# VH-VL binders against Toll/interleukin-1 receptor-like protein (TIR), part 27

Target 1, 165 residues: Toll/interleukin-1 receptor-like protein (TIR), of Arabidopsis thaliana (Mouse-ear cress) (q9ssn3)
Amino acid sequence: TKYDVFLSFRGHDTRHNFISFLYKELVRRSIRTFKDDKELENGQRFSPELKSPIEVSRFAVVVVSENYAASSWCLDELVTIMDFEKKGSITVMPIFYGVEPNHVRWQTGVLAEQFKKHASREDPEKVLKWRQALTNFAQLSGDCSGDDDSKLVDKIANEISNKKT
Below, E stands for the ipSAE of ESMFold2; O stands for the ipSAE of OpenDDE; V2 stands for 0.75 times the mean of E and O plus 0.25 times the DockQ between their complexes.

## First folded at step 11 (VH-VL; framework fv_fasinumab)

Design s1 (from r5 with heavy chain S102Y; at its last look DockQ between E and O 0.81; V2 from the best seeds 0.00; counts 0 for: pae E 10.7 > 2)
Fold by ESMFold2, look of step 11:
Structure s1 (fold): chain C 165 residues (1-165), chain A 118 residues (1-118), chain B 107 residues (1-107)
Amino acid sequence: as target 1 above (165 residues)
Amino acid sequence: QVQLVQSGAEVKKPGASVKVSCKVSGYKLTQLSIHWVRQAPGKGLEWMGGFDPERGKTIYAQKFQGRVTMTEDTSTDTAYMELTSLRSEDTAVYYCATHWGYWYFDYWGQGTLVTVSS
Amino acid sequence: DIQMTQSPSSLSASAGDRVTITCRASQGIRNYLGWYQQKPGKAPKRLIYDASSLQKGVPSRFSGSGSGTEFTLTISSLQPEDLASYYCQQYNSYPYTFGQGTKVEIK
């Protein structure tokens, strides 16, 4: 009925590495996990008559990687996730994978070029909402990637398992 | 959408201090980087300092170090620049300006004329 | 400190003329250069960022080029509303610095 975890990620960056391992470990622990791989789903949406997977998930594990914010779909999804987080309906677990949290908070570093592109293509109000979502997201307590992805996967899975009780 | 509205013109005597306000609307101050730039009458633009989000602190131009303080009140979304020990050469229009993730300035306040006269 | 030198300091041109303003940095600043327009009595307005990227809403007659130490702002066909002072600004290193400005007048 409900998911324990909603995974938000950029498939191009992480599909064949970190996310694959994280998903497998969560499933191995019987953590009900929705994996939203937008590149594989080709823009398909759930029926308007059904609640979105975000709305029926207890946790959102959001993996912000180098190109996460380059994707308007990822950013639209993040806005939705942060809206539910603000309402207290979902707990967001930020994962900074190969990016610095302050760069996400202020859209600097690699995100600066990505937002230059967004600003040239999109309505300023929409871009402002995307920036606000990233800033609010980066203010939450989260985890950063290191040299050992398997250790990070275990840490995330342990944290979810402990909070699930 | 985003607006920066500054406090009104001020006339000060030499040796006094001035505190210029910059109120942000249409966005939260906690999500912006505010910088201050001044322009003496008939002269060019001079950067005074601003908040550096990557370093998490305010950086002051060396020329003003010790005389300028830049603060923020997030409860009112208002940034402040205080300049002390005013001299006649501090007569200028003072601007607040902001950006998101580049070091160039997207939005500017209307400017605040500070006149230092005997 | 990185000094930004603009030339000319002022110019007069007729409507429809092509206008070029140059900006030289005292050391390399990559493409971290912006161009600003300031009309009399108004705050500066950003025209160009990252040396050549045109700000949304800025007329296409404005363009920027250059990298490293040499940069140009071009107005391909000067209009009466382009009467203003123009400034370059480097944001490669603190302190951020502006050129001294170029006053553009219509004959």
Scores: ipSAE 0.007, ipTM 0.568, lowest interface PAE 10.7, mean pLDDT 85
Fold by OpenDDE, look of step 11:
Structure s1 (fold): chain C 165 residues (1-165), chain A 118 residues (1-118), chain B 107 residues (1-107)
Amino acid sequence: as target 1 above (165 residues)
Amino acid sequence: QVQLVQSGAEVKKPGASVKVSCKVSGYKLTQLSIHWVRQAPGKGLEWMGGFDPERGKTIYAQKFQGRVTMTEDTSTDTAYMELTSLRSEDTAVYYCATHWGYWYFDYWGQGTLVTVSS
Amino acid sequence: DIQMTQSPSSLSASAGDRVTITCRASQGIRNYLGWYQQKPGKAPKRLIYDASSLQKGVPSRFSGSGSGTEFTLTISSLQPEDLASYYCQQYNSYPYTFGQGTKVEIK
């Protein structure tokens, strides 16, 4: 595989804080990590000539923050990740950052409002796929953010290091 | 798309029990919150109870508490509503319905007529 | 329990008429109110949620307004296919409760 880790996250939420710390630690440990700069790419997709970074990654670290589900881009990415996960081609590592796993599973709390907006704008079948991906995702074993992001970063990095070998 | 298909009409005597089924398709039952609403002939809608994903449990209307049981079979994606000690006032069309966490109902079954008569 | 009082119980209007249905809650429910349409022999269909949000696919002639304790459903121009019963529902707190309904007939 080309990458060890694919990072999925909402840039506005975590790009300049948690994700930056996580990425730095992963790189420090010589873990090949793909980090997409979605803000600069304006939602541009990869060339069809190239395989998606997701397809050539061993692990997908998905950091679901408060506004992750508000982004159709993130949700589409999650659907793709979960499709590969179902096929057994990638291992998904859920990180719930400032959100409750139960809210993600049932799309309640802040996600309920986000999906009201999606339902008004998107195809119903697409919305259902997003819901299914989130539900399946939330049922996986994962970690929640606490009071110390550094500990969470170390935990994730250690887990990846152990699984990589 | 989510579809709810309910069992057929029932005729029961007073004191008997009835169990109505609601089969879910297009989505897994474990991913939905099922609620039940009934409607007496020529009357309005009455909420009986349903699953609350926030509390992680089924909530029953006090009026039916102790007399109604809502269960699910995830292997067949079927929800059930059992009402015991039936009386004539229980004659109604019973609906299963789902919501996506908004607490209002998005999809409805076609309804099941339950007639209670001596 | 929160009681929902709906008015009128029935009305008869002509095609093209403006129709208004009112729902009053016994206590404040913020904007946690939905409106449903039920045609004869069919299950209810949601028209409005959160008091004023129009469900996708519902004709724009339908609108909802209100907050707190008083709510209204308006049909700006009644159509023959709008013959149905209409119900309000509060989802502010358990138990969920409905208005008694309004039967709309077309002259």
Scores: ipSAE 0.429, ipTM 0.794, lowest interface PAE 1.7, mean pLDDT 91
ESMFold2 (binder alone), look of step 11: mean pLDDT 91; pTM 0.933

Design s2 (from r5 with heavy chain S102E, light chain N92K; at its last look DockQ between E and O 0.11; V2 from the best seeds 0.00; counts 0 for: pae E 17.2 > 2, placed apart)
Fold by ESMFold2, look of step 11:
Structure s2 (fold): chain C 165 residues (1-165), chain A 118 residues (1-118), chain B 107 residues (1-107)
Amino acid sequence: as target 1 above (165 residues)
Amino acid sequence: QVQLVQSGAEVKKPGASVKVSCKVSGYKLTQLSIHWVRQAPGKGLEWMGGFDPERGKTIYAQKFQGRVTMTEDTSTDTAYMELTSLRSEDTAVYYCATHWGEWYFDYWGQGTLVTVSS
Amino acid sequence: DIQMTQSPSSLSASAGDRVTITCRASQGIRNYLGWYQQKPGKAPKRLIYDASSLQKGVPSRFSGSGSGTEFTLTISSLQPEDLASYYCQQYKSYPYTFGQGTKVEIK
């Protein structure tokens, strides 16, 4: 594979804190990492003749924060990641950052309002795929944020290092 | 605190039906995936079926298909398991439980003894 | 169906002993394996999920290991309150299946 890790995240919530520290630590350990900050690359598209970074990654570290599911780009990306997870071609590492996993699983709490907006704006079939992706994602084993982001960063990086071997 | 509280013990004749309830308190049923497991006296655990959030529907163990129906009433946060055409070998304690792949939830009902005797 | 075979069916050990229970799957299940403890008259309680992750509130003397088809539950120092039946359960594929159980007693 071209990448060890594909980082999926909501830049607004995490760009200048958790994700920056995680990315730095992964790079420090020589873990080949793709950081997809969709909010910095507005209008970006991969060429059809190039495989997506998701397809050529071993792991997808998906950081679901308060506003992750408010972004249609993040949700489209999650659908793709979960499609590859089902095929067994990528291992998904869920990170619940400042959100309850159960709220992600069933789109309750702040996600309920986010999905009310999606339902008013988007094709119903697409919204259903987004909901299914979140529910399936929240079923996987993952980590929750706590008091110390640096400990969470170290845990994630250690897990990746151990699984690379 | 989250609790799963099941309906009381039942005594049934062969050929009858039983419907066991499982009321969720401390959480919304729509936020849980409920599965049903039974245990015959002195025996091990047997999965009967449950809600699969990935497929968005209930999956039944094949040996119970045609005899078991699992439903939910979200207005009362109550899940139900109905088993029909009862036989003596259906005598067991029936448990409702949260889906086992949800590593942060491990909640079980107290169990409901269903006795099938002539 | 994925068959789960536990070994031994029962055991008796002294307090303080290291106890190992083995569970074998008939097909690969990656790490989708849980370990449960059941005391008489009670519902099961999960000790281990995802083969090796300790459930919150479970004493650290319990540990799980393995992946694929062979898994172990270890009790590093058996205590009187650990008298129970123990079950492994796979949740990789439907139907979910349990091992037949291992009854643990103290001599």
Scores: ipSAE 0.000, ipTM 0.462, lowest interface PAE 17.2, mean pLDDT 84
Fold by OpenDDE, look of step 11:
Structure s2 (fold): chain C 165 residues (1-165), chain A 118 residues (1-118), chain B 107 residues (1-107)
Amino acid sequence: as target 1 above (165 residues)
Amino acid sequence: QVQLVQSGAEVKKPGASVKVSCKVSGYKLTQLSIHWVRQAPGKGLEWMGGFDPERGKTIYAQKFQGRVTMTEDTSTDTAYMELTSLRSEDTAVYYCATHWGEWYFDYWGQGTLVTVSS
Amino acid sequence: DIQMTQSPSSLSASAGDRVTITCRASQGIRNYLGWYQQKPGKAPKRLIYDASSLQKGVPSRFSGSGSGTEFTLTISSLQPEDLASYYCQQYKSYPYTFGQGTKVEIK
C-alpha cells in the first residue's frame, strides 16, 4: 500500500488543532499519512487515472467531529471508506471528537438537524447511504476525545505502530 | 428505500392475544427505531409505543403498559407487537412506523386490521 | 399527557378553495409538531414537520404555521387529490399524541 494512514476529518473543526497534532506525531513516527486540504481543493475529486488515496491506504483514521456529518463531502468520503472496510481492504479507526457515538449511530442530536438539511437537498437514496455508513461506522470499536488530546494522539499512533507490519 | 410490510388481518375473541409482525426491507432492523400506532375504525391515530434510541429501550404508552410487548427478531429483520387480554375496544388497524433522528414518522407499514368480537 | 385538539372534525370545500385546519396543544410544545395526510385505506403520510417545515416532494400549496400551543395547516388551493383525513402530532414528550383528525371532502 502507498499509505499507512488516511485521515478523514472536517477541516473547519479539527484541521488546526487535533488533526495537526495527530498528523505531526504520525509523521514523526515515519507513518506514511495522507492528509488532504479540503478547503483548498473545494471537494475536487482525484483523477480517474489515479487510485484513490483511500484505496491504497492500510488504515483510515476517521475523526467525526460536530460538523463532520454536515458536510456532504465528508459523508461521501465515509461511504467510500466503509465500502473498503466491508471488503476488508482497509482498517477503520473511529475517533469521536466532541460527539457521542450513539448520536452518530442513530443520527440524533446535532446530526438530526444536519440530516434534516440533507434530506431537503439531496437524493433520498444518497441520504440513506450516508446514514448506513454512519451507523456501521459507529458500531466499530473506537475512541472518544477527552480532556487530553495529547493522550489520544499517542494512543492512536501507538495502535497504528503496533498494527503496522 | 425503507419498506415495512405487516402481517395479515386477524380475528380474535375477547380475552385472546394477537401478535402482529412488521418486516423491514431496504435497511437493517437494528438500524431503525420501530414504533406502533393504531387506529380504530373511523377514529384517529393512537401511539402505542416504540424504541427510543436515546434511552436505549422500548417505551410503552401507559394505557397499554402490562398488555403490550414489542419485540424484534434481528435475524429476520422483523418487529413484533403483541397485545393481550383483547377487548372489543382493541378493534383497529395497527401500523408499524419508523423514524430517523427525530420523532416524527417517516415510513409506515400498510397496516394490520385486528377485529375483536364475541 | 399532552392533549391535541384538532378542528374542525370535517369540512367540505371546492377545488381551488383555501382550507385551514387548526391544532391546539394542552401545553406548550414549541415547534415539535407534525402534520400527516391519510387517504382512505392507506397509511398516513407526513406533510409537515417542526410545525412549518415542508416535507420534500409535498406540493407547495401545503404549509404549516404556529408555535407553542396554536398550530395551523393550510392548503392554499384545494385540489381533488387532497381528499383525505389530516392529523397533527406532537413529539415533544411521551406519550406522543395525535389530534382527532380532520376529514376533508371535495365538492
Scores: ipSAE 0.561, ipTM 0.836, lowest interface PAE 1.1, mean pLDDT 93
ESMFold2 (binder alone), look of step 11: mean pLDDT 91; pTM 0.935

Design s3 (from r5 with light chain S53Y Q55Y; at its last look DockQ between E and O 0.83; V2 from the best seeds 0.00; counts 0 for: pae E 7.2 > 2)
Fold by OpenDDE, look of step 11:
Structure s3 (fold): chain C 165 residues (1-165), chain A 118 residues (1-118), chain B 107 residues (1-107)
Amino acid sequence: as target 1 above (165 residues)
Amino acid sequence: QVQLVQSGAEVKKPGASVKVSCKVSGYKLTQLSIHWVRQAPGKGLEWMGGFDPERGKTIYAQKFQGRVTMTEDTSTDTAYMELTSLRSEDTAVYYCATHWGSWYFDYWGQGTLVTVSS
Amino acid sequence: DIQMTQSPSSLSASAGDRVTITCRASQGIRNYLGWYQQKPGKAPKRLIYDASYLYKGVPSRFSGSGSGTEFTLTISSLQPEDLASYYCQQYNSYPYTFGQGTKVEIK
């Protein structure tokens, strides 16, 4: 595989804090990590002739923050990740950053409001796919953010290092 | 698309029990919150109970507690509502409905008429 | 329990008329109110959620307003296909409760 880790995250939420710390630690440990550096979301991130970074990654670290599900781009990315996960081609590592896993599973709390907006703007079938991806994602074994992000970073990095070996 | 298909009409005597089914398609039952609402002939809608994803349990209207049981068979994606000790006042069309975590009902079954008469 | 008082119980209007239905809650429910349309022999259909938001695909002639204890459903220009019963529902707290309903007839 080209990458060890694919990072999925909402840039506005975590790009300049948690994700930056995580990325730095992964790189320090010589873990090949793909991180999208774009500030703006777009519909076509990769060239059609190239394989998606997701497809050539061993692990997907998905950091679901407060506004992750507000982004149709993030949700589309999650659907893709979960499709590969179902096929057994990638291992998904859920990180719930400032959100409750149960809210993600059932799309309640802040996610309920986000999906009300999606329902008004998007194709119903697409919205259902997003919901299914989130539900399946939330049922995987994962970690929640706590009082110390450094500990969470170390935990994630250690898990990846152990599984990589 | 989510679809809810309910079982056929029932005729029961007072004191008997009825079990109405609601089969879900287009989505997994385990991913939905199923609720039940009934409507007596020519009358309004009455909420009976349903699954609360926040509390992780089924909530029953006090009026029906002790007489109603809501269950699910995940292997067949079918929800059930059983009402016991039937009386004439229980004559109604019973609906299953679901919400996506926003507590209003997005999808409804076609309804099941239950007639209770001696 | 929160009682929902809906008025009128029935009305008859002509095509093109402006129709207003009112729903009052016995206590504050913020904006946690939905409106449903039910045609004869059919299951209820969602129209409005959170007091004032229209579901996708619902004609723009339908609108909702209100907060707290008083809410209204308005049909700006009544159409023949709008013949139905309409219900409000609060989902602020258990048990969920509905208004008595309003039967709309077309002259």
Scores: ipSAE 0.596, ipTM 0.834, lowest interface PAE 1.0, mean pLDDT 93
Fold by ESMFold2, look of step 11:
Structure s3 (fold): chain C 165 residues (1-165), chain A 118 residues (1-118), chain B 107 residues (1-107)
Amino acid sequence: as target 1 above (165 residues)
Amino acid sequence: QVQLVQSGAEVKKPGASVKVSCKVSGYKLTQLSIHWVRQAPGKGLEWMGGFDPERGKTIYAQKFQGRVTMTEDTSTDTAYMELTSLRSEDTAVYYCATHWGSWYFDYWGQGTLVTVSS
Amino acid sequence: DIQMTQSPSSLSASAGDRVTITCRASQGIRNYLGWYQQKPGKAPKRLIYDASYLYKGVPSRFSGSGSGTEFTLTISSLQPEDLASYYCQQYNSYPYTFGQGTKVEIK
């Protein structure tokens, strides 16, 4: 595989740079990491002739934050990740950052409002695929954010290092 | 797509019970919140209850508490509503509907007419 | 329980007419109100959520407005296929309650 880890995320408020510190720690441990930062994309698209970074990664670390499910790009990416997980081609590591896993599973709380918007703007079949991806994702064993982001970063990096053996 | 197919019409005597089925296809029942709504002939819609995922349990309308039971068989993707001690005023079309946790009813079954007459 | 009162109970209008249906809640429900269309012999079909937002595929001649206790469904140019009963429904609190319905007939 070309990457050990594919990072899927929606950006943070400027006050919480969790992804930057996670990426730095993974790289410091020589974990080959693709950071899919959609907020920094300058109109570039993946070539259809090349395998996607998801397809060539061992693990997908997916950080679902309050605004993750507001992004159709993030949701399309999650559908792809979960399709590979179902085939056994990638191991998904869920991270619930500032959201309750049960809210992700059922698309309640802030996700309910986000999905009302999707339902008004998108084909119902596409919305159903997004819901199913989130529900399946939320049923995997994963980690939740807490009081100390640095402890969470360390836990994730340790878990990946252990699973690479 | 998501489809809800309900069991056929039933005729019951007062005091009997009825159990209406609602088979889900195109989605997993374990990933849905199913609610039940009835409509008496020539009347409006009346909510009976359904699964509340935020509370993790079924909520019944007070009017039906003690007479209604809503169950699910996830192996067959089928939801059930059982109403006991039937009265003539229970004559209605009974609908199952999906409730995505966004507080509105999205997909509806075709309805099941239950007629209660002596 | 929050009572939902629709008016009128029925109406008859010509194709092309502007039709207005109102719905009043017995207490504040914010914008947590949906509108449904029910054609004869069929299950209800969703039209509008959160008082004013159309579901995808609902014709743009339908619109909703209001908040708190007073709500309106408008059909700007009535079409023959709009013959149906229309219901409002609050989802602010349990038990969820519906208006009694408005039957729309085409002349």
Scores: ipSAE 0.040, ipTM 0.660, lowest interface PAE 7.2, mean pLDDT 86
ESMFold2 (binder alone), look of step 11: mean pLDDT 91; pTM 0.928

Design s4 (from r5 with heavy chain Q31Y; at its last look DockQ between E and O 0.55; V2 from the best seeds 0.00; counts 0 for: pae E 7.3 > 2)
Fold by ESMFold2, look of step 11:
Structure s4 (fold): chain C 165 residues (1-165), chain A 118 residues (1-118), chain B 107 residues (1-107)
Amino acid sequence: as target 1 above (165 residues)
Amino acid sequence: QVQLVQSGAEVKKPGASVKVSCKVSGYKLTYLSIHWVRQAPGKGLEWMGGFDPERGKTIYAQKFQGRVTMTEDTSTDTAYMELTSLRSEDTAVYYCATHWGSWYFDYWGQGTLVTVSS
Amino acid sequence: DIQMTQSPSSLSASAGDRVTITCRASQGIRNYLGWYQQKPGKAPKRLIYDASSLQKGVPSRFSGSGSGTEFTLTISSLQPEDLASYYCQQYNSYPYTFGQGTKVEIK
């Protein structure tokens, strides 16, 4: 595989805090990491003739934060990640950052309003696929944020390191 | 397109039970919250219960507690409502429908007439 | 239980008329109120959710307003196809409850 980890996240919520720390720690441990920052034009790039970074990653660490599901780009990416998970091609590691897993599963709480907006702007079948991806994602075993982001970063990095060996 | 297709009409005697099915097509049942509503002939709508995703369990209207069971078989994408100890006042059309308060998933079954007569 | 009281129980109006149906909750339900249309022999269809939000595909002549305990459904220009019974429903608290219904007939 070209990457050990594909990071999926909402830059607005997490770029300057949790994701920055997680990325640094993964790189420090020599874990080959693709950071897909949808809000930066200078994110990691790949050739259109090559397989997507998701397709060539061993793990997808998906950080669902308050505004993750507000982004159609994040949701499109999640659909792709979950398609590969269903095929057995990637292992998904869910991280619920400041959100309740059950709210992600059923698109309730803040996600309900976000999906009201999506449905007014997008093809209904596309919106249904986004909902399905979130529900399937939330059924996986994952980690929730707590009081200490450094503890969560260490836990995630340890889990990846252990699974690499 | 999401469709809810219910089982056919039933005629029952007092004291019997009935189990109405609600088959989901065009979507997976595991992504939906199914509620049951009934309507006696010439009368209004009455909510019986349904799955509450936030609580992670089925909530029953108190008047039916102990007589109704709502179950799901995700392998066949079919929801069920079983009502026991039937009385003549249970004569009604029974509907399955998707989650209340969700503007996106307002789908209803065609209704199942259950007639309770001696 | 939150009781929902609809008014009127029935009405008869001419095509083109403005029709208003009211619904009163026995306690505050914020804006967690839906309006349903049921044509004879058919399942209900949602018109309005969250008191005032129009369901996709519902004609713009339908509108909802209110919050707390007082709500209205308005049909700005009644059409022949609007012959139906109309129900409000609260989903603020279990058990969810419907109003008694309003039968709308066209003269």
Scores: ipSAE 0.044, ipTM 0.647, lowest interface PAE 7.3, mean pLDDT 86
Fold by OpenDDE, look of step 11:
Structure s4 (fold): chain C 165 residues (1-165), chain A 118 residues (1-118), chain B 107 residues (1-107)
Amino acid sequence: as target 1 above (165 residues)
Amino acid sequence: QVQLVQSGAEVKKPGASVKVSCKVSGYKLTYLSIHWVRQAPGKGLEWMGGFDPERGKTIYAQKFQGRVTMTEDTSTDTAYMELTSLRSEDTAVYYCATHWGSWYFDYWGQGTLVTVSS
Amino acid sequence: DIQMTQSPSSLSASAGDRVTITCRASQGIRNYLGWYQQKPGKAPKRLIYDASSLQKGVPSRFSGSGSGTEFTLTISSLQPEDLASYYCQQYNSYPYTFGQGTKVEIK
């Protein structure tokens, strides 16, 4: 595999804080990490001749923050990740950052409002796929953010280091 | 797309029980919150109970507590509503319905007529 | 329990008429109110959610307004296909409750 870790996250929420710390620590430990800058790339897809970074990664660290599910891009990415997870080709590591796992599982709370918007704008079948991905994702063993992001970063990095072997 | 298909009409005597089924297709039952609403002939809609995803349990209307049981079989994607000690006042069309996280109903079954008569 | 009082119980109007249905809650329900249309022999269909949000695919002649305890469903120009019963529903708290319904007939 080309990458050890694929980072999935909402840039507006975590790019300049939690994700930056996590990425730095992963790189420091020589963990090959893919971090996409969706804002700069304007959602451009990869060249058809190249495999998706997701497809060539061993782990997907998915950081679901408050506005993660508001992004159709993030949700499409999650669907792809979960498809590979189902096939056993990638290990998904859920990180719930400032959101409750149960809200993600049932799309309640802030996610309910986000999906009202999606339902008005998107194809119903796509919305169902997004819901299914979130529900399955939330049922995986994961971690929640607390008062110390440094500890969470270390925990994630340690888990990846242990599983990499 | 999500579809709810209910069992056929029932005729029961007072004191008997009825069990109505609601089969889900197009999506897994385990991902849905199923509720039941009934409507007496020529009357309005009445909520009976349903699954609350936040509380992780089924909630029944007080009017039907002790007399109604709502269950699910995820292996067959079928939800059930059983009503016991039937009375003539229970004569109604019974609907299963689903909601997502917003608590208003998005999908409805076609309804099941239950007639209670001596 | 929250009581939903709907009025009128029935109305008869001509095609093109403006129709207004009112729903009053016995206590504040914020904007957690939906409106449903039910045609004879069919299951209810949601028209409005969150008091004023129009369901996708529903004609723009339908609109909802209100908050707290007073709510209104408006059909700006009644069409023949709008013959149905209409119900309000609160989902602020359990038990969920419906208005008594309004039967709309077309002259």
Scores: ipSAE 0.777, ipTM 0.903, lowest interface PAE 0.8, mean pLDDT 94
ESMFold2 (binder alone), look of step 11: mean pLDDT 91; pTM 0.933

